VHH binders against q93235. Designs and how they scored, part 5

Target 1, 248 residues: q93235
Amino acid sequence: IFMKTLDPKVPRFYGKGTIIGVNPGVGYQPWLKERPDSTLIKYNLRDQKSYKAYLEQMKTYLTKYDSNATETRECGAGDSNDDLEKNPDALPCRFDLSVFDKGCSEKSDFGYKSGKPCVIISLNRLIGWRPTDYQENSVPEEVKDRYKAGSIAINCRGATNVDQEHIGKVTYMPSNGIDGRYYPYVFTKGYQQPIAMVKFDTIPRNKLVIVECRAYALNIEHDISSRLGMVYFEVMVEDKPVEEKKEL

## First folded at step 14 (VHH)

Design t2
Fold by ESMFold2, last read:
Formats: structure tokens, sequence, C-alpha cells
Structure t2 (fold): chain B 248 residues (1-248), chain A 124 residues (1-124)
């Protein structure tokens, strides 16, 4: 659903540090703008036409990371976008798509052809927001083995007990989630939104799986009733014979 | 194209008042919440106030509550900030910012556009 106007009742305060009372929203791709009310990712492995729209949505979304971006810089160890808050002329860190080359790139049809579909996980842009670290002993159990300080970990689970038994093996790219060096967001040309991808390696065929993905940082609240800090989508990978229309 | 133009800044003594204005064009002004943000020299951005598209809901940073008043005139496509009891720490460039947009991928940006800003200096 595209809305140009929201009239939220919750106070918003932006700047260095966390924003009280407002979390960054969590989003996913491929979301088909032609069906804005649907969160369903459904296709037939035996019918390449059935997933072509998802591939084109993924490719179009990722064009913002083309290497021709002229207003970014390479960021190494100890770098971050911290200077952007203090100096609007500073260049934001460049995001490198090569982290997705192991099965979540265009070369592999983003995993759709092999029945291991990839889904992009992203956070909405909040001016000045950056992840706050868990202490080592406070990291939630579902991300503890993959958590890195400075990052936003991602975890996906089945929404119900049945979905959890069906979701199968999930690969996270990067395994640590979204790197914090790309924060904060401020009013700067060339900002590259960091993302992660989730690959569903062993999702069952011909079964609907409802997926809940959550983003993890100390300053991301989770609320099931309002879906804060999380996103839901459904995946159905069919493996059925394709029938063609017969002509006279 | 979205255009936001601030005006009304200047030099003022501590305890004085200023009224900032922001002329908006290139979008349906009443459809969007608006904010004032400020940036002191060498510091990060601070959101000082927010107003809903209808004008029915406002919020303020603790540093300005009781001294600043945000308002809008949707017939004139204009956002305002009345600043009273100004203090030296209010010295900053003040930006008018459009709150919350959603792109073609359904992703939201809070404070997605701003004007060039107007300088407010509170000094003797």
Amino acid sequence: as target 1 above (248 residues)
Amino acid sequence: QVQLQESGGGLVQPGGSLRLSCAASGFTFSDYAMSWVRQAPGKGLEVVSYISGSGGSTTYADSVKGRFTISRDNAKNTLYLQMNSLKPEDTAVYYCARDTSEDEFGEKTYLDSRGPGTQVTVSS
C-alpha cells in the first residue's frame, strides 16, 4: 500500500543516538507494487514465467547500487557515516553487492530457479538513527551465534508452529546482518541504504509458509500486535507440471 | 519537484523572538507532515518540532518545549516556527523538512526533503 500522508500520533525525535517511540520499519523485497496489498511470494519451479516478475523487481530495486554512483566513498575498518551528521559535504559509505554472490545474485536468479528464493531485508530510513549494540550476554538467543557488535542481525522464523517446522534451513547474507557502518542516514546525496538477504535453502514444495523476519539491535523494539521491528510475508514454492492451452 | 524555502532567520539577542517561515511547492502540502530540524556548527541534526498534515498533532523536543510553537497554513502552503525566549544554544541553521515519504518499493524515508536552511544566531 502506497500512502503519501500518514498522521502518526507518536512523537518523533531525530538526531545522534536512538529515536524514542519510533522504530525503523522493516521491509522486504520482492514486493510487487502491482499488488500492493499482497505479501505473497508464490511461483512454480517448473514455470520460469511464474517468477519472472520477482526477478525483475529484485533487479530494479538493486539498480541503486550500480558502480557508477559518484557520491560515495569506500569505507574500511573503523569507518562509518558518523561524519555525515556533522559535515553534510562528507561522502556516505558505498554498499557492495558482492556479499550476495553465493546464490542471491542475478547470476543465480536470486535463488528462484533452484527453489531457494532470496528475500531482501531492509530498514526504513530514519534521520540520525543508528544501531545500538547488545552486550555479549544480552544478545537474543536466536541471533547469538551470528551477532556482531555494530550490526543489525536478522532472523527469520515460521509465524506459527507449523510454519516453523516447514521453514527449513535459512542462510543469512551477510551472516551478521546489516552492517552499521552505513549509518546514520542524513540529508546527503548518494546515500546507499544497507541491506541483507535471506535465502530459504530447504523450503518445502507445494506448501504455504508464513515467514516472520525480525531485525535485532538494542534500540529496535519488537511488538507483535503492531509488527514493530519485524515483517511478515508468505512463500509458496510450487513444483507442479505446467499445462499449455491446446489449440484447435 | 519538491521545493522548500526557509526565511525569517537572523541575528537576535538572548531572550528575543523570531518567526521562521517555509514556503512549500511541488507537492500537495496538506498531505504531508512537516518538521523543523536544526544543526548547530559542527554538530549533528536535531529535530526540534513536528506537525501532522492536518495540523491536529504537534510535538517538540524537550530543549524547546514552551518556547517554540510550530504551525502551518495549508491554504498558503506555508510552515511556521515561532521561537520565543531564544538562548545562545538555539544558534543553528534551521531547516524545514517534509516528513515521511514512501518510494515505489514501499520503503519509507522520514524527513525525506529539506530546504537550504536559514541561519539563526543568538548573541549579544
Scores: ipSAE 0.380, ipTM 0.697, lowest interface PAE 2.2, mean pLDDT 83
Fold by OpenDDE, fold request of step 16:
Structure t2 (fold): chain B 248 residues (1-248), chain A 124 residues (1-124)
Amino acid sequence: as target 1 above (248 residues)
Amino acid sequence: QVQLQESGGGLVQPGGSLRLSCAASGFTFSDYAMSWVRQAPGKGLEVVSYISGSGGSTTYADSVKGRFTISRDNAKNTLYLQMNSLKPEDTAVYYCARDTSEDEFGEKTYLDSRGPGTQVTVSS
């Protein structure tokens, strides 16, 4: 059963393949609320002012993990949010942001200053939803080398052939994608959204690159026309002399 | 604080009927679509039925179509599920769920909250 709605307060797509019949959307950061219709990440390497808003957005986004940290628990490799469904008093797992320390942390300006910008990838939340693992022989080719059972693999590519030629080397943090231990989502104040970051290591200067990022789990369906299971954004890293703002 | 509380569950024989209700508080009820979801033993959550904020649009899973009816009373902040012609396979915990919200980062929660649930058991 596929359900489509035009109501912005309702998911656009309900369908097969997910636990509850809804295919989660994919989101990205930095998304600037002051420019809600823009999916363009554009800045000049030589102008700190040009990428300040992106840094602030990234910082603000990551602050949410600190704000509710006291309502979480430390989770090891064998732990998961599964307990939340069984025990109402259980605390959700604390998300480990240290996985982004190599080039995608605040200390590194999330790669923007160095011309290697990092982008956060997330999935929209569904209560009770969790990723379903691929069988070893059924993992899509594009993520086969990085895929780990229990995770949601992420793969970003140029939207067109030209974009793919320009996008350059892409690093994923962690390499396996979004850690599945933080699923399922449960309505609690302490819940922390699991995320992954994509780092553009060799993105060209002064060129617009349209990026398509897809999330991979067995119960995530991809559809280009409806953009199910994927997100698009544009990246342009400029390397130009700083233009003097003419005060009108 | 968002609160949802289901009621009306119980034990019924095959072919019987139940009416579930859900009391909502802590938010503007009419601004949100609502859903009934259920979880059978050993199975994942299943969306059973959906109703828009105004109540003008409803949808049903194929498994319950023609047997279940979702409705709402926005003045009473209450969601309903009339279940007729119940089958053993309808046995599950039924949850009332608020359907979708969006946070300040543009991230959506399709089903963001639910009640503790009410047990429905269909058995001869």
Scores: ipSAE 0.588, ipTM 0.866, lowest interface PAE 0.5, mean pLDDT 90
Fold by OpenDDE, fold request of step 16:
Structure t2 (fold): chain B 248 residues (1-248), chain A 124 residues (1-124)
Amino acid sequence: as target 1 above (248 residues)
Amino acid sequence: QVQLQESGGGLVQPGGSLRLSCAASGFTFSDYAMSWVRQAPGKGLEVVSYISGSGGSTTYADSVKGRFTISRDNAKNTLYLQMNSLKPEDTAVYYCARDTSEDEFGEKTYLDSRGPGTQVTVSS
């Protein structure tokens, strides 16, 4: 049972018996602060200037993971940030950006130049929150093929039927979604927020596609009206001749 | 720089009372909801109580409902936690926490800053 909060500055929904929001909001990058009201990612693949701001935003965002080796630790498959709650001297897990090397790295211009743009998906930070795993038989169908216990699965689709027809193939990096080893969020220096990227491999040219991305964990509720557990953005990859600005 | 400093902790007997205070600086205090969180030895951080920026809305964990009262004085940039009927289970380091912030990327942290904490020990 979830309760709605009255204060707009707090999470909209809280779990029974707790004052912690059960649904961290879902965010995306690149979001340009210069266009705060715009959720549109629009660029011309023939015009580097048109997608430069997005690249810079992505680069800037990823500087969050520039960590001193002394502030983080390498975490293996069995590790998690659970230790941070028990051991004040524990270091947070280091996030490995190499998971994005296949088409979503800076080296590849995050796919923008090739017309396969990558978008970062993240969850807002709630202290003490961690994803709850689905039971094996309760995994939603839309993420069943990619879901891994200990992760937050991400699924992106067209917001409308038309958008779904246009969105094309989407690749998730990593395939399982956001790695849950980096939870819970704690007040610690060097904490690295886990993220996932979605790559639009076959998104059409010169068409606007409204995208809905949902995050999946047992304790993440989806509600379209409140956009709980999901995020919307638009993608338009243009392929048009670049008009030479006549230097007056 | 956001600064929070807790005070008022100590040793009390079961059934006793304590009043915690938190001095805030480095931000517009009234613009932010505040929370008290606690961490017992070997346990995770638990949100105890929440209060909106204006003080008009409060929320409590079930474990402390009816016993704890959160309040704030925005003129003094101070957060309070009145703790009554204390139990051994309430033994923890108590932190004052600024509730929600948004960073330059539009991402939110619902509890982003805390003080060094104050020790509360409930023991016979």
Scores: ipSAE 0.625, ipTM 0.884, lowest interface PAE 0.5, mean pLDDT 90
Fold by OpenDDE, fold request of step 20:
Structure t2 (fold): chain B 248 residues (1-248), chain A 124 residues (1-124)
Amino acid sequence: as target 1 above (248 residues)
Amino acid sequence: QVQLQESGGGLVQPGGSLRLSCAASGFTFSDYAMSWVRQAPGKGLEVVSYISGSGGSTTYADSVKGRFTISRDNAKNTLYLQMNSLKPEDTAVYYCARDTSEDEFGEKTYLDSRGPGTQVTVSS
């Protein structure tokens, strides 16, 4: 789900060299359709049934990449979707999901079973939009250690001081964030949206943690009031005995 | 299925005018903002004009501001682009595009659909 920012239907600006002058919204998965108004990821470590829906949502989301894989090309170092703007016959780059194999893949139940849940971070799609790199001396402090030119860095924090104390260690996959090679968005069936995952390695048990994740590029603005450039969700990993429904 | 079909393109001399039309179907037209985008040879897509679902708000690229006018008739499910004072640099394929959609995951695409396009050539 993407948090509502400014009306995305109203471009902020148009100009030479700028296709769409809006700040991409930031979203997260898993978002459960059965709870459309909830941004809470809550489950019990001891109850597989409790996190099954989240797993299914994650799987379903990632199936997107398989469904149109035949309409993509393998991209190596130095390749990007830039060619798509100039060559209508070019295929978009295939997204590499293997970057999530260290604890955030289906094989690991996306970390839910182990109590280290992974969350997908994505940006809304804007035709022609691409991240603008920071100058070396202008990289925000909170992402300096992980920032790579050509990428969108992600940083997640507790929304409040209390949350920040509880959030614990967070791992980003990949560390540098969303791979910018997959920009810009183009009108093609094979387009694969780049994503990153955030893994909560030491999230507390039986506590609600409000998480704020921000995306970082020079052309991504941050505003708390409008939630520009950021997304909020809550995580609660429970560790409780599973109550056996006594069939009366 | 979302369908968009552009028309009205052609060859025109510099300083001339064209009016593009876009017929929309397969969705509630008035619920969506619409845009005109263009692609010149060897260049990427450029959004040239935007109009809100109601038609009450419009935006233009700097390159076309004062020369182009976007409008819509929701009763006819039609989008228009009046292009005046055309320049050679306006030569491109022009596309009608639906501005914002949301998928089953809650992700938004600000320009998600376009027609096959109509060629506009400005040449002396």
Scores: ipSAE 0.626, ipTM 0.881, lowest interface PAE 0.5, mean pLDDT 90
Fold by ESMFold2, fold request of step 16:
Structure t2 (fold): chain B 248 residues (1-248), chain A 124 residues (1-124)
Amino acid sequence: as target 1 above (248 residues)
Amino acid sequence: QVQLQESGGGLVQPGGSLRLSCAASGFTFSDYAMSWVRQAPGKGLEVVSYISGSGGSTTYADSVKGRFTISRDNAKNTLYLQMNSLKPEDTAVYYCARDTSEDEFGEKTYLDSRGPGTQVTVSS
């Protein structure tokens, strides 16, 4: 089995000042590699087997944060990964999963058992890329009340008017989104990619909801036609009887 | 496992030439775009050149355009960088790097693998 690659025929341009010629790209979990063409997250609340694969995918994805202290360092408010590009001996900051403990951890089955599924939102890894802050007056309205300089804000909405009517309350973890302190991505042992999660608190039962999540930083452009700066997935939380009987 | 090994570095006078090679193994070489990146003393990484998997498309940083030529031989799993008209500013460790890969979670990493590098020193 082969890994998918960026189309090798398409040239990329690296401009003055380390400008990257393509957006980082936005991804989500759980994405099941056994169904690589599907973006559907569908399960039945009454059938734990229907969501076990999603839980295992989430758990496996999160194992990358199991590094020992010698490969990473603990970082406080004043710390960052800025030194990593110039100092091969610098240790990257450790990403702390405890930000997800209020409903998006293994203890709660990542929200699946309560019908409030959590989805990881991440960026593809570009060497040397880091978020650029909006000016205060230029923060997009969708994230204005949650935006923090130095972070990449996340906003999810229904893809159509019908989906927006159904998507309900969304909780963002952390509320400010992906913490930019963990950038840039560099060639270093132990690097821990920062992520965020979104929890769908009031998603309806037995209805398909198409979700659009966008990442917000000044240097992440959005284009609906090419899906730049965003990711789409579908959520269907069923609440149906599990039938095993054959009627005579 | 992905293996990349650079060679061909050394000391050269300003205006001279060097040819770097990178031997690749552990992956289907022709499926991947490749790049040369360099790190000068006390500086960050700079992408100096890119070549598509087929070799049909190439790109160069402004700082090396017209002086450096990237090429590949997919039959030999080898990437090359011909460096002409070398300047003291070209002094750096040069790495060959696999430009893009996708992991088992569908996430992409750009410049996801590189070799240990080869030192190029341009000095009179």
Scores: ipSAE 0.362, ipTM 0.702, lowest interface PAE 2.1, mean pLDDT 83

Design t2
Fold by ESMFold2, fold request of step 16:
Structure t2 (fold): chain B 248 residues (1-248), chain A 124 residues (1-124)
Amino acid sequence: as target 1 above (248 residues)
Amino acid sequence: QVQLQESGGGLVQPGGSLRLSCAASGFTFSDYAMSWVRQAPGKGLEVVSYISGSGGSTTYADSVKGRFTISRDNAKNTLYLQMNSLKPEDTAVYYCARDTSEDEFGEKTYLDSRGPGTQVTVSS
């Protein structure tokens, strides 16, 4: 339950497909490498030191998206990275962090100081992989109202019935999830991996909430026993007095 | 600079055999798991087989299980794929690939390096 992602090497060649040959795997940030076995995001609203490490992790992770006019290109609707597989001179699409400006940017401490923490959702990189669209009548109910062809939708829920009652309102940024124009992933200088964020707008104080997030595209398989296509983490937003300390 | 070079492809009749080789240089070969990956015309990449750095663990895609054997010689920095009982559906470009790297954020990149590939064509 505390795991960030599944280890793809253990189950890769059993069953109908492997996570290398089918799914890229799902990850999240902030994951603190100093506590690699922990998937807990816990902090006290009244103590900035308690969430500083999460902010630093988010900021460091996002530095890969600094402006790069010579190594990337601007992409609009209908553009994609399709040319990267065949053209060594093609530039990858630039990922624009401004989609997170409504509460999931450094300006707002990624929502931590207001008790509405943001979590990055990403896919591990599988060279050559790209999302495949659902048919209109087969879009899963959990994402039907936010799904857009060409995207990878994200949905987060409480892992148990109790967690689902507690998780509250979740805002998805972008609402359609991860835009497929940034695929396929290829190894090239300047490639900018696309991401999405989820903001927990009304998560309760002083309660542990176990969260399950899933990525949705036709070629992303969900398997509960191996946790394919999903990631788990725990959130605990405290709001308690900081103990006074006396110096000698 | 990672360098991978495949060889041993060619034209073969159904039921025949081929042995692919991959020469590796520019990295400590025994430290890395390796895979064979193929791409049929107009199709996506398929991971065919995997072998651990020591050679102690191997796995195979269901489509080739029982017909293909992956092996490696760490003293010669060489990866092999023995392909038996070949079928027309095995026609593809076969790539030798260095498996999975992980970055400082715990995010993985699969098939982080590959060679230019070798064509295998199975037809009468």
Scores: ipSAE 0.405, ipTM 0.719, lowest interface PAE 1.8, mean pLDDT 83
Fold by ESMFold2, fold request of step 20:
Structure t2 (fold): chain B 248 residues (1-248), chain A 124 residues (1-124)
Amino acid sequence: as target 1 above (248 residues)
Amino acid sequence: QVQLQESGGGLVQPGGSLRLSCAASGFTFSDYAMSWVRQAPGKGLEVVSYISGSGGSTTYADSVKGRFTISRDNAKNTLYLQMNSLKPEDTAVYYCARDTSEDEFGEKTYLDSRGPGTQVTVSS
């Protein structure tokens, strides 16, 4: 694995009295390291080479979830990672990618070849952090019908009124978002941080759509100015003839 | 490769003081923000203090503000926590932690490495 040094940063919410109130950041894939300042996902449906890098990025990212039978355990109904903070010998739950098999797997080119691109949504890693549940009457309207206690719901919308008119149907995998049984994050060999994917089923062709995705748990705050609790990316699915290149 | 080793814990009376140290190796110490975190008996982890890589910026949890002082010596690769006016509720294992890193996918890990910890017990 590759690790970069980072500039010093003071989290905005240390003033809540403990780090357990600190917001984990929200990230997405595919983010291309070759274009680190760009959040644009742009490709041409008629040119498979135009989306090859996104497929490679998704595949490489997901290799961390390959089987680790000696470093993880199977988790069924009622199992969770609750014991990981206090027991260095506990094995973390294995994260199962099969939830993505309906159009957001390698077999389907993660939806890119059908013009229904999938995007991974993840939380940055904060040791000891776990989602806190909304009370039933406090669940935000955007996620009420998909929210499950113990999970982190995801909602994506267009960033402007025009983008919202264009974003179309969005499928969330899992529907409840990021599964909280895999929290807390701890320094445990084999830990597999959970993720969700969003699939843009009806995104228009040849139009730039600015997408805002937010993560929802009681202890995730949203702030547009600092982009807390949310992530932005742009999607441009072209459907244009491939130009022949002139020889020199 | 990252190695963090805490020291300086012990038994102290309420109102007393301790200074914790953390020796760092296996990485460029000055490039990383550092934190002290603690775990009280039967409790989860609490981050009590943060210091930037240069040492120019510090932050404290409300529970320790005015009593604890974080500092670092980048020439000696050492992080410190001066703890004054100690209370029984400060009893915990204290860990030195490297704060923020970024992986090859642009995802950040807060508190991505820690030492084995040092016990601080405040009792009469």
Scores: ipSAE 0.390, ipTM 0.709, lowest interface PAE 2.1, mean pLDDT 83
Fold by OpenDDE, last read:
Structure t2 (fold): chain B 248 residues (1-248), chain A 124 residues (1-124)
Amino acid sequence: as target 1 above (248 residues)
Amino acid sequence: QVQLQESGGGLVQPGGSLRLSCAASGFTFSDYAMSWVRQAPGKGLEVVSYISGSGGSTTYADSVKGRFTISRDNAKNTLYLQMNSLKPEDTAVYYCARDTSEDEFGEKTYLDSRGPGTQVTVSS
């Protein structure tokens, strides 16, 4: 239990070469605990049973945001969770799942049925950590068109040249990435972790695509060897006839 | 339920020594790295020392290097901090913290649990 009475301020020793590393790890969903060693998202468009586990995982994950109005507060433009560090009685900002309604909601089966699967991108939680904004002229080129100060931009690409040729059009929800209003992370009841979703709009059928997603903030370092600031997973959307298992 | 309880704090003169202990329960102790963190009056939380789950790796803040030693006894579910050559600037509430946890979704949280803390006061 993290004592609420403690100032949840950022530990002094964040950064390169310190006890606490510079980057929160990047995670993704759906990740199936039944296949802990697998980072593969594979299903058949013609077989609902094949993607059921992924849907259930996504649904279960999103139950994290089922909060009572008494445990969270509505946050508008300009609001943040900064007060959580100063006021133990402050309520965390409520996350708005409606941002995913355009093809990545439960109603749309998170895009799986339509062959446009959505993947949740999240950051591991470091107490007191918050994204640092790029200066306008220092925003990386790959996210420049979507970047908004106060957010963590997400960019996904094929891991290899071949994968990049196959990955197709990718949509980000929200476009700007993970909303920074929900930072800093504080161990408090009702805290809602901000997430973004990546939708693969034109991913090919019957091909394996290795995907690399990177998170972008000034204080997020990218390193391929250590996989800092990024996450890898594979996507394969099959379109094949469902073989009837002959009950012997 | 995860429980951590620090002990061993007190008043000591500059140059003196203290040994802090942390009793852990409610989780598999050896599976988690542990840290000592401290908060001085008017200052933020400072990580002073880290130890891996097995105890094979340790790290120290520059401010305490050579003076503090972190150790653990996994059989006893206990974390220790030997503090030597104490200075007035070491005055703080000291907490033991579980360094990293992973939830059912594979997401990690750093310093997800702490005890109530133990007061260390270094004064002449």
Scores: ipSAE 0.610, ipTM 0.882, lowest interface PAE 0.5, mean pLDDT 90
Fold by OpenDDE, fold request of step 20:
Structure t2 (fold): chain B 248 residues (1-248), chain A 124 residues (1-124)
Amino acid sequence: as target 1 above (248 residues)
Amino acid sequence: QVQLQESGGGLVQPGGSLRLSCAASGFTFSDYAMSWVRQAPGKGLEVVSYISGSGGSTTYADSVKGRFTISRDNAKNTLYLQMNSLKPEDTAVYYCARDTSEDEFGEKTYLDSRGPGTQVTVSS
């Protein structure tokens, strides 16, 4: 889900070859449709049923990347979706989900079973939009150690001081954030939106943690009041005995 | 199913004018902002103009400011682009596009649908 901004439908600028809207909204998964107004990810480690819906949501979301080899192409380090704008026959870059294999894959239950839940971070799709790189000396301090030109860095923190004390160690997959090779978005079949995952490695048990995740590129503005360039959600990993519903 | 159909393209001389139309169906037209996008030969798609659902807000690419005017008739489910003072560099296929949709995951696409396009050629 993407958090509401003041007016996400009004673009800031239309220029040559690009549309620059209000900061690309940042979204997260899993978001459950049955709780559309809830940004809470809550489950019990001792109750598999409690996190099943989140797993299913994650699985369903990732089916977006089930593309045939004929609809996408492998992109190397120097490749990008730039060709899509110039060549109607060009295939979009295939997104590699293996980047999440270290604890955030389906095989690992996206970290939920182990109490290290993974959250998908994505950006809204804007035609022609692509991240602008920071200059080396202008990279924000909070992402400086992980930032790579050509990527959108992600940084997640506790929303409050208390939350920051509780959030614990956070791992980003990939470490550099969202891979910019998959930009720009174009009107083409088979386009795969790049994503990153955030893994909460040491999140406490039985505590609610409010998380703020920000996306970092030169052309992404951050504004807390409008929540531009950021998304909020809550995580609560419970460790409680499962009440045996006595089948009356 | 969302359907968009552009019309009004053609061949004009530099300095000439054209008026493009886009017929929309398959969705509540007034609920969506609309845009005109174009693709010139060998170039990528560019957004040239935007109009809000109500028509109260419009934006233009710098390249067409002062020359192009976007408008809409929500009663007729029609989008318009008045193009004046046309230049050779305006030669392109022009598409009307529906602006901003949200998918089942809550993700938004700001331009999610377009028509087959109409050819605009500006040449002496």
Scores: ipSAE 0.606, ipTM 0.876, lowest interface PAE 0.5, mean pLDDT 90
Fold by ESMFold2, last read:
Structure t2 (fold): chain B 248 residues (1-248), chain A 124 residues (1-124)
Amino acid sequence: as target 1 above (248 residues)
Amino acid sequence: QVQLQESGGGLVQPGGSLRLSCAASGFTFSDYAMSWVRQAPGKGLEVVSYISGSGGSTTYADSVKGRFTISRDNAKNTLYLQMNSLKPEDTAVYYCARDTSEDEFGEKTYLDSRGPGTQVTVSS
């Protein structure tokens, strides 16, 4: 079966401990397994049932960040997972979900009930990969004000001119994007993948908005035709009266 | 449940040969690319070799190119690494790894599963 051998995005290894020639892919949540061909996030503000599945998907996805003292360690400024490649007994850095407490946590229904939905942005996991920094003069304009060395910046925009007119204010959590201290990805049971969230603060009602989000590090290539370094999804926040159903 | 079990390691003199095997079960073996990964004492993980699901595409780390050969037998669900002209720096635990998987959230992991490893020691 040639389908696995024909995937142009399968990692290729060409050096000592380094994966070369394939970017990490960008993913998002909530993506519903029950509708695997759909990238649409659509719900009605007046009908909690219309977004309940998205909330459950977000909660289930985040359970992998359970705090455990025996499988992870606390990491501060300057710490990273670099030593894990050489020492299989070392503990990976713990990822703390509290960075999302400004409206992208379970307490706020991840922004869905207020019409400001949050979307998780993540990178596919390539063993040994880590972000490399832009030179100061080469930071892309769309992330220049939020970029921090050692991070993977995230930027979301409307896919077309119409979508860009409608996407509104976007809040990035953390503002610098995905923190690189949690890289490289290693094959350790306790490993906790770092993520970021994007909150759509002023997305219009009853309008479909096609969103393109890109991840930014010097070693992340962007290609629209193969969707390298980026992810697409659609958001439609409705505000419609709910049809009452009568029990028989 | 993905199961990978390496075998064929041992003690060998410099210049010698070993053949590692990896028995795979719990998944459709031919659907997945596979890799051998090693870890020398006090050093990081090194991806030694890669082979596509069909076996039609292979790659090697520079440190082993020309000396090691990866192969697979999809009828027997087995991955192999033939190691020739072994050097003391090849001393490591060798792991068989499944190269690409997708989880229930649609996220991909490259090198998502590995076996317990087999020790290769090259010593005069």
Scores: ipSAE 0.349, ipTM 0.695, lowest interface PAE 2.2, mean pLDDT 83

